# Designs tried in a protein design chat: miniprotein binders against q9k998. Part 12

Target 1, 230 residues: q9k998
Amino acid sequence: MAKEPLIRVLLIEDDPMVQEVNRMFVEKLSGFTIVGTTATGEEGMVKTRELQPDLILLDIFMPKQDGLSFIKQIREQYIDVDIIAVTAANDTKTIKTLLRYGVMDYLVKPFTFERLKAALTQYEEMFRKMQKEAELSQDSLDEMIKQKQAQANMDDLPKGLHAHTLQQVIERLEELDEPKSAEEIGRDVGLARVTVRRYLNYLESVGQVEMDLTYGSIGRPIQTYKLKQG
Short names: E, the ipSAE of ESMFold2; O, the ipSAE of OpenDDE; V2, 0.75 times the mean of E and O plus 0.25 times the DockQ between their complexes.

## First folded at step 5 (miniprotein)

Design R2 (at its last look DockQ between E and O 0.66; V2 from the best seeds 0.00; counts 0 for: pae E 2.1 > 1.5)
Fold by ESMFold2, look of step 5:
Structure R2 (fold): chain B 230 residues (1-230), chain A 90 residues (1-90)
Amino acid sequence: as target 1 above (230 residues)
Amino acid sequence: DPTMQEDINQLAEDVKDIARELREAISNPDDPDKVQELINKLKDLLQKIHELADRAQSDPNDPDALKRVKRLAWVILMLTSLLKYLEKEG
């Protein structure tokens, strides 16, 4: 539904043929794009700063700069990038070091496409959850701004409406689990149905309330009201 | 052994050609016959890699040959896994 941005991947792999295969694996997966490839950790550091990738697929054992040294530098310099490590060795000391440096996953060469897909799928799930949490935080701020704008609208009330009474109606609407009729809302706040409808019509006109038709206990359509956005 | 190195070089070229064909197949996914063809080619190369590995292990004077054969075997296995995935995907 939402057009989600691609996860930007840097490949650091010294063997050109393995690098090509890794590229094909990543490109087969939707949601990811290769923004760069390097053959050494030294060039990898430069590209990481230049390209600002989200994820690095890193071969641990490279001739120029050891991949463990690369990870150490990334962490010591507080560069915020995620790493999936690829290793030719399956010794416990190497794996312990990778885990200590907080890699997202580690793969032992040779690995299957299914293994890389699993690692990247789990990573994408986490990546998208982090983005959603950031968007919800932004939505929380937007909601606070709308609350202030709603208060400003109360200062500009049409003749015949009172700010205190409007607040009572708004507060009741905020308490609703489901849309309610003007009569039901009026009963709860101690106002006649006609009076409450004047406030509800105003709230609808300024975009704070949504009116809908729903079915009552007898099956007739009834006008019900709820706050927009929830 | 110049014959072994030449055989390794030829295998590397064959693997590179298959990788190129696989990249094309990923781009044009509606050819299951092509996927099966590439799988069969990789099976043939895997047999060649086993034979070359045996020869490289028996030659202590050329440790680079065994390293090259090992790398090619890795690539063949990784390419095969992607092709098997494409075969099951349909």
Scores: ipSAE 0.482, ipTM 0.815, lowest interface PAE 2.1, mean pLDDT 79
Fold by OpenDDE base, look of step 5:
Structure R2 (fold): chain B 230 residues (1-230), chain A 90 residues (1-90)
Amino acid sequence: as target 1 above (230 residues)
Amino acid sequence: DPTMQEDINQLAEDVKDIARELREAISNPDDPDKVQELINKLKDLLQKIHELADRAQSDPNDPDALKRVKRLAWVILMLTSLLKYLEKEG
């Protein structure tokens, strides 16, 4: 069996200790090789052009040049590279910006080895699938998107949200032909409306769910939720 | 507090030493006792971090001290997560 080529990873992290831990985490996985490391986005741009990595693990909160500016520059130059973002903040504005720039995943510091392993395993599955398939079916694409969404949500949940419950809410949303209220979704998954609403608000905040206002006959707007169609 | 910066620097070196030992342990998985040793060392360092964090929070004149301590805390937590994973695989 031809040994599948390792995924080439560039690490961009200003903290040398965090960079070393990230190295150790990536090197524990058999599908990846670190081809370079940089402490700045400027050097990161140079190394990206030189090394042509498949994947960048990018700290968003680097001094001098923020990771958002780096991603923007990568995209403006049409550089064919995937990005997993590492962030110290889970603010909705940053997350929305990352999603708009097409990051593969985002990890909140401190992240666990298991969380990085999950992100990289999912990336590898996608990467290998895209290498083997000249054309992706809609089902294959939906599965890849689903996996991406599920994994991004598991470990960095806001306080009082649980991965298992989030997955149940997502699975229910995937089955919806029409937008439903938090109350309806809650009934379907056996959760209180208030509980489901917290998960839906989270999913909305990360751009996975869209909220619509429907005006029922009783004059009160009802918030309905569905998965955001990309 | 110059002593606080020295304490943070020492803690950073201690964390680097553990990270090195962990890398060596990953490369040579034949010592299950080493993983537990490293976990214990990290627990001790985490305690020192809590003490330093409390000191740093009490000193409004050194906002960078608290940032440095928090970064070290993150590194320790991350290393601990890898060690716990290795402990489960063994």
Scores: ipSAE 0.632, ipTM 0.855, lowest interface PAE 0.6, mean pLDDT 84
ESMFold2 (binder alone), look of step 5: mean pLDDT 77; pTM 0.715

Design R3 (at its last look DockQ between E and O 0.60; V2 from the best seeds 0.00; counts 0 for: pae E 1.7 > 1.5)
Fold by ESMFold2, look of step 5:
Structure R3 (fold): chain B 230 residues (1-230), chain A 88 residues (1-88)
Amino acid sequence: as target 1 above (230 residues)
Amino acid sequence: SDQIEQDVRDLAQEIREMAKDLRQAMQNPDDPETIRDLVERIQELISRLRDLAQRARNGDPEAVRQMQRLAWVIIMLASLIRYLQRDS
């Protein structure tokens, strides 16, 4: 089988001895790594953004800070992280609130290693399935985009013409109220007269632009251009 | 109550030492005698905790709460030790 990346776990637990036991429980399981530990919800928020863990093991009953407030902040800030809650047996109202916040599981202290192993094994199965589904969906989408971009590539232009510049000239022609000379169009788009005429001649040759003769300030006829109707 | 608080601190320290030794045993699993020693030590700690809890039954509420946390830790440690015995 392919090597799978480790699931990154943040522990939030104010009791140092419980924190150490949780660490030992997680460290016994392959597939998981502890990326940080914190004793408060405030530090937990900072570490969550800094470390971007996949999973948080959160003690709800921290004396100085309410673990429910931590979960609420995570959801309000749209932080994409999964949470397994640890709770005391006497808080039925808290458990219903945890379910509303969409925790992945909850464990009642004291819990056995076998209970945590079951919760993490179930989580890992879900995590791996979701990661595999996202990978396949992204690959399918990328392939479709590559095919559409290849089809939408500009047709080959005559030597010496660039697609971006041609687009600029076409856009200026679309804005005209009346026919303009190559010099006038060139001033408007920031291109030399000779350069603009190359694009205008191409557009005329493919039937998109109409050329006509009109009188300029010196009385000699000047070539003017406008989009051809049709 | 001063004696009870000191006894709670002493018990907590021994539980920390047990947890440290257990963690080291997890990283070096080639000695089954170490796991047997841990089983005996945690049974002794359970006995000490029960005796202390009985003496402190009508004592300081904070001391009672601290002992409840120690009991939780002991139960969790015991579950890991039993798992390591079965997984040996």
Scores: ipSAE 0.518, ipTM 0.829, lowest interface PAE 1.7, mean pLDDT 79
Fold by OpenDDE base, look of step 5:
Structure R3 (fold): chain B 230 residues (1-230), chain A 88 residues (1-88)
Amino acid sequence: as target 1 above (230 residues)
Amino acid sequence: SDQIEQDVRDLAQEIREMAKDLRQAMQNPDDPETIRDLVERIQELISRLRDLAQRARNGDPEAVRQMQRLAWVIIMLASLIRYLQRDS
C-alpha cells in the first residue's frame, strides 16, 4: 500500500515554548509533518507561499499582527490552505469571525494533547476523504461539516459537559423535524432533562441551537430546541 | 520585583529542560521510569509556579503574564505526559 503522504503543517506561534509543545503534540501523530515554524504572521505569509503547507496551526493573538488579519490575508489571496486557530480567548466575537473565515477548528489555550489530537485526527479524516473522492455526496459533505462543527464544540465545553454527550445531543438534534423540549431530547438520548438542558444551553450560547418558547395548554412556556439552519 | 523576574526565568528554563527530556522520552517509549520522573518534575514545577504566583499577586503585571504563559505550557506538557502514561 503506497504510504499516504503526510499532511504538511506550518506552525505560527510567537511563544517559542508553546511552539515547541505544539511541535511535540503534532510529532506524536503519525499523519503529520511540520514543514516550518514562524513567530510572526508576516513570516508566516512568506513561509505559507514558500512551503505551501496543507495546514496552518495559527496563534490568533500574536504580537504585531492579529491572527485574524493573517487569515483575512490568506483568504483574500486565495491561498489554498486550511487553518486551525489557536486562541487565548473564547469570546464569541472572535469565534464568529474565525468561523466566517472558514477555519477548520479552534483551540483555546491551554489545550490538551487529546484536544489537538482530536482536531488533527478529524482534519486528517476530512483531508483523506477529499483526496480519495473526486465527488462528495451530500451525505459525505454533511458528515464532514458535522464533524467540523462537533469538534469546534467539544473542547471548550463548560465544566461538567462532555464531548461524547454533546455529540449525542447534536446527533439527536440533527434528526429532528420539529423543535423538541429538553425532556423529549433527554428521553431520546437517555439523559436527564437537567443534563440535556446544560448541553442545549451551551449549544444555544454558541449559536448552534435556537430555543423557541411554545405555550402549551397548561400555561407554562415550554422551551423547545432545534439546530439553527445556517 | 527583580527576584520574582529571576524566579520566573529560572522556572522557564526548568520547563524548557523538562520539555526537552519529554521529547527524548517520546522517542523511547519503553522507558516508563523517565515518564514517572517527568510526572514528578511537572508536579514540582506546578507547585513552584503556584508559590511564585502567590508572591507575585501584587507584583509586576509582566511577571504575571509570564507566569500565565508558563502555566499554559505546564498544563499542555502535563496532558502529554498523562497521555503517555496511559499508553504505557
Scores: ipSAE 0.609, ipTM 0.841, lowest interface PAE 0.7, mean pLDDT 83
ESMFold2 (binder alone), look of step 5: mean pLDDT 78; pTM 0.729

Design R4 (at its last look DockQ between E and O 0.64; V2 from the best seeds 0.00; counts 0 for: pTM O .789 < .8)
Fold by ESMFold2, look of step 5:
Structure R4 (fold): chain B 230 residues (1-230), chain A 89 residues (1-89)
Amino acid sequence: as target 1 above (230 residues)
Amino acid sequence: SDQIEQDVRDLAQEIREMAKDLRQAMQNPDDPETIRDLVERIQELISRLRDLAQRARNPDDPEAVRQMQRLAWVIIMLASLIRYLQRDS
């Protein structure tokens, strides 16, 4: 069966042992794959552009590199990536700053496997829902375009005229290199003269067809039709 | 002191060995004897960390204090994964 795409995770953590534990935690969960690891925010910025991860697990409290500066740069440069922050402190000021920059969640070290599992499970649920809503929006747009074309053809037509038949008459008119009578057009598309004239009268009334008189060898002129060039 | 710094380094090495063994155990999650051994080992590491913290309550070396705090974080996180594997087995 077709499996859901894995959520691509970048880990940014300067402590090698903490990063190894984060790797083990993420690898225990299905639905996620680690596409890269970095020890600094500067390297993290480069890898974010190169790898285009879905999610970054970012350690805010790095001794030489401020993770808050990384988040600010991501947001100010409009880089489309989700962030779960990890912090050493649970102070209100830091949390408010993280929330202002739109992190998906924040974890206070030390955290348990169950806490990270809960955060990632909640994130995956939202990620999958957003994917489905985006797919439905594209399908809804496609269906709306098709419905608008069909509704314009059906609801705008006088009673007794059909969209597919109108299209056949228009296609025949487009093929003409000289004006033709309703009888000739009807013969070519397999419709009675009276039926074709109803479509031609409609097309003339909306300005798409013009009628002219063509004189023959016998004493009565014949009404002929052609597309109006505008 | 120099003895505290050495004890911190020794503890860090044993934690790294524990993490390696835990990662191998994750590849074979239905071995309860291995998980039970990991539980015993993490309890010993917790005990050593407590003893080290007691001896280092007035340290002159702030780097050693920071390293010991990071080791405590790693031990707590590893212990949580071991307990999860024990329940899941």
Scores: ipSAE 0.575, ipTM 0.842, lowest interface PAE 1.5, mean pLDDT 79
Fold by OpenDDE base, look of step 5:
Structure R4 (fold): chain B 230 residues (1-230), chain A 89 residues (1-89)
Amino acid sequence: as target 1 above (230 residues)
Amino acid sequence: SDQIEQDVRDLAQEIREMAKDLRQAMQNPDDPETIRDLVERIQELISRLRDLAQRARNPDDPEAVRQMQRLAWVIIMLASLIRYLQRDS
């Protein structure tokens, strides 16, 4: 079987030391090859056209060019390249803008090797699936979209939240026809109410879940949760 | 100010050297001693960085603070890779 071609990665990072660490992280993974590195978005645009990478690992906080402007230029020019953003900021406005520009994932600095590995492994899975399938099923598309969304949520998890549990909570929320309490969701996923509530509060804080107050018969408002339909 | 800047530069150099050594260690995965050495070195660098940050409380040197922050990020990232390598060994 012909060895599947390595995913071609361009690194755009202004800090040469961070760039070197990112290189070391990517090189530890067998599915990827770094085809170039740049310290600016301007050079990044030149190298993107020249090298035609499959993936850009992009620092969005470069001093000379806003990485958001770089992504915008890439998209305006219809350059067929995927982008994983690296950010020092976890502000909702930046994240929403990145998502609007079709960023595959975003990593908050400092990120761990495990987190980059998760991002790149999931990207590789998607990349390989798209190479093999001329047409994607709805389920395959949903998995790819869920993967993109789940990864975006995994890194900034408050201490004591776990990505796999977050995913279980999200999957359960996706299946809800009506808003449910943390207790009901907890029963459905096999988790304690207090545990589920931490995940729901997190999801609310990132704007993925909407909390509603329903007044039951006993006068105490019950918090119910649903996914925010954008 | 000058001493703090020098200490930051020195620390940055040591981090670069450690990163180089880590890269070499990654090419020879059967050297657990080197990985242990790297773990000790990175802990020392973390301690030095903390001490430096405590000394550099002067808000008047925003550049030193930025440099220390960058070094902290690099150390955290390198530490994560070292921990990963230790688990796979």
Scores: ipSAE 0.573, ipTM 0.823, lowest interface PAE 0.7, mean pLDDT 82
ESMFold2 (binder alone), look of step 5: mean pLDDT 75; pTM 0.689

Design U3 (at its last look DockQ between E and O 0.39; V2 from the best seeds 0.00; counts 0 for: pae E 2.5 > 1.5, pTM O .765 < .8)
Fold by OpenDDE base, look of step 5:
Structure U3 (fold): chain B 230 residues (1-230), chain A 90 residues (1-90)
Amino acid sequence: as target 1 above (230 residues)
Amino acid sequence: SPELAEKIKRLAWVIKMLISLIKYAKENPDDPEEVQELEKAIELLERAIDRLEKEAEQNPDDPEAIEALRQLKDILRQIKDALEQMKEEN
């Protein structure tokens, strides 16, 4: 069987030590090869055009160039490259912008090898699936999207949140036609309101959920939650 | 200085990342070359700490930076000890 071609990765990181560790992490995975490294987004743009990587592992917080501006330039030029973002910040505004620019995943610094492995494994699964299938079924697309959303959240979960429970909350939110309260969602998934609210607050913080205030019959504002439609 | 603090922060991140890789390597002993790469990475970090210590010594009014660097150095020592133990077990 012809050995499947390795996924070609460009690393863009201003810190040479972080870059080296990222290299070590990626090289431990058999499906990937580092084709280049850059310390700036400007050089990154040059190398992206030159090397035509499949994937960029991008530090967003480079001192000379905002990684968001880099992603924007990539997308404006219709360069066919996937991006996994590395970020020092978990602010909702940055995450929302990353999601809008179609990043594959985002990793919060410091990330573990396991977290990067998870991100790259999912990417590889998607990459290989898209190589083999000229057309994807809706179920296949949903699975790819769910995987993309689920793992972005699994390893960086705040203390006391669990990935399986997060997934249950997300799945319930995906089925909602209208925004629901934490109490209603909790009832639907068999969780206490307080527990569900922790997950919803987390999802809101990472920009996946929108919280709206509705006024109930008693004049008290009720928080309702829905998935953000991109 | 804010610059020194940022460098120390980045160094701390790298150390945390390396710890995760070492933990994984212990659980999945497949490549003896990995230990050598990790040792090289640790040596690079040690040199980085030494540079930052010299920078911190130039600003004696930042005892927090000196203490942070000391803590990172202690962590690196522990990592080295863990790597040596892995070599003995293989």
Scores: ipSAE 0.467, ipTM 0.770, lowest interface PAE 0.9, mean pLDDT 82
Fold by ESMFold2, look of step 5:
Structure U3 (fold): chain B 230 residues (1-230), chain A 90 residues (1-90)
Amino acid sequence: as target 1 above (230 residues)
Amino acid sequence: SPELAEKIKRLAWVIKMLISLIKYAKENPDDPEEVQELEKAIELLERAIDRLEKEAEQNPDDPEAIEALRQLKDILRQIKDALEQMKEEN
């Protein structure tokens, strides 16, 4: 509680000038550390498995392999990592594709130092909130869930959540015989882990889902979910 | 040429990011090894400018490219001077 673990970042960027400046910036922000840098998506896949970073800062448009293919491979192989995308394209189709794959943020080139800092700062706030929730006792979680249950409104879904998709997640949860992670549930319903986590977090906030904490990865706990029993 | 112009614009973008990083580092001094890392980044950018200068000399009807590279080189010289001051203060 007094000492915060560093967010472990992998940089995937083929331009050595951009790579070096971004590396130094990330290292300058407290709370972050660079655990690796790569110039290709192929090397990036290897390093992702080897280093198990918390966050990838990914250039979408690289020679030999585009970054969309990299993200697809990460999701298809069920690798649990957050991604902030860097793109040259500002068209709606590309951005919607990135959001569908569950990236945490996207930066359109050329971007400013302030925009990069804002993206990383926002990510850190989310990361620290999830870390705090993972460390809470069951009694503390029950107290928070009871407050959320009183505020729930089934007709008012949060922005970015769709009723049909929410129902699919609920139906999958009803089929479970034991608690499952967001990644496992996402595999079953065809949604990215980050997307499914948004739905599961909402369901937890309204008191329909129980979250349990399991230490499945070195240095990072895994949250599992099931429907609340009567 | 359009390829050369895009390379120069990307280089200018990276230099602007480096300037912002140096300003941020001056306001948040906490890493004794940061100056050496900044020196290495400047050397990388100097090599990139030298490469683009050679490319621009092969296209002498690109006076905007030649002038832009001269301005970027001067900006890098100013950055090196500022970094040397930062080394003496650290």
Scores: ipSAE 0.424, ipTM 0.781, lowest interface PAE 2.5, mean pLDDT 78
ESMFold2 (binder alone), look of step 5: mean pLDDT 78; pTM 0.720

Design W6 (at its last look DockQ between E and O 0.48; V2 from the best seeds 0.63)
Fold by ESMFold2, look of step 5:
Structure W6 (fold): chain B 230 residues (1-230), chain A 90 residues (1-90)
Amino acid sequence: as target 1 above (230 residues)
Amino acid sequence: TPEVEDEINELEKAIDLLERKLQRAEKNPDDPEKVKRLAWVIIMLASLIKYLAQEAKSNPDDPEAVQRLKDLAERIRDLAEKIQELVDRS
């Protein structure tokens, strides 16, 4: 499809050397761009609100900062951002806590470039799928709007038919509990039977109305009309 | 290529900085957390050097870049040996 937008990444890491390596790793991957870096969770919170990143690469184990507290704050404040956690700890309790907070992945230091590439590649695949599904939903909404606009646009009517009158007939048909004759519909909308029948014939010709023969009150067949179901 | 050359230049700068930090740690070995973080950086940089060297050999093939990356890999191996000796004494 169209040119894919870059995934916007915020890096939170207090060790300058590790942060430099994280930057080099992420910048090697063409689907991502670094929008900011910070050394603390406090500044990370400010930058998250300011920059609205798609993804945070967060060091959980910072000697003077608790990365788990940062994640908790993000979730409590309903900030919609994905997190990949980086930690020095590989113990089961820490990993379970990270997964409970819904991080996308976790990396244990030291990690290889191949491990980060795998994590970010998997994240990118998910990100692109979610984006494509959202676009299809927007396209579906746009198509519904265009369909309703097309129903309201009646410039291509046969000579002698008027859009306002056609809409009146359609609205009356939508109100019906049972099929009605052209005469009955005409009485309801204030139109002569001949006039209403012209509109009903048009609606039948474009597939919006169906005609049937039913018995009238005096036992003879009468043409009745109703909107076609789906 | 220029892009590959820039990546190698960044690696070289990072290794230069790592070497300076290791020299400081050798002279003042009273912070084992700093030594551990330097060891992490060595492992991480080694993995990137390895990846770039494989990429440079085959796609795109650049023998000058391959040689520079081999030289950097040797530097990182030397630093790894130095930091291992520092850890062993501590």
Scores: ipSAE 0.672, ipTM 0.874, lowest interface PAE 1.1, mean pLDDT 80
Fold by OpenDDE base, look of step 6:
Structure W6 (fold): chain B 230 residues (1-230), chain A 90 residues (1-90)
Amino acid sequence: as target 1 above (230 residues)
Amino acid sequence: TPEVEDEINELEKAIDLLERKLQRAEKNPDDPEKVKRLAWVIIMLASLIKYLAQEAKSNPDDPEAVQRLKDLAERIRDLAEKIQELVDRS
């Protein structure tokens, strides 16, 4: 079987250490290859034309160039490239602008490896589908759109998570005045610590839960969880 | 596997660099944005180490990799504590 070609990724990130970690994240995924990295949107435009990547992982909060301006330039030039945006802000105005520019996904900094893996896995599924199908049915389009929306909606839970249990964990988190441990939340909802922790890790990965480390008086750091206040 | 060893070696290098950057930030606390970026890197690296440690535990044939990843997880935790202390002082 002809090895499917790797998805060619360009990384645009001004922080060299964040860029390196993003590289490490992408290289862990077998469907992808990094063809270049840049520290500026200007260099990113040069490398996009030179390398013709399939995908750009773009930091939109670069100090020298607004990543929104970069995306606008890409679209105005009709460059056939997909963009996953990385943002330090979750403001509705920026998100609406990103959606209007047709970004594939957006990641809020800091993001976990699991969150990037989810974004890139979904992108790969779409990318491979579009490579195999010269024409997409309405059902195929609806599935692709739903997959884009379902990362925003609870429907695509990781294997072994259940929507009803997720809802119970969220409801309990909504009632919290203070961050609680997975053990405490588990006790409150009648679930094992390990089970609750899987749901909390998921909610953290999708940016709905914040994890803090609390240091008890004598003990190991305890992970505590709360809903992110929007 | 050589691939896992290479990944662990890259993580070690990244953590070493992070430690050096954090030590510099501790000496020059006047850049809160730098501290924030270091905190992000800690979170990101911790997530990758956790993933790799879970993967390595599923493969019992490389106990050394499991131990190295545990050691890295401890190192990154210690850095997380230090960066939190730095944030709390700023």
Scores: ipSAE 0.728, ipTM 0.898, lowest interface PAE 0.6, mean pLDDT 84
ESMFold2 (binder alone), look of step 5: mean pLDDT 79; pTM 0.748
OpenDDE base, look of step 5: ipSAE 0.715; ipTM 0.892
ESMFold2, look of step 6: ipSAE 0.625; ipTM 0.857
ESMFold2 (binder alone), look of step 6: mean pLDDT 78; pTM 0.734

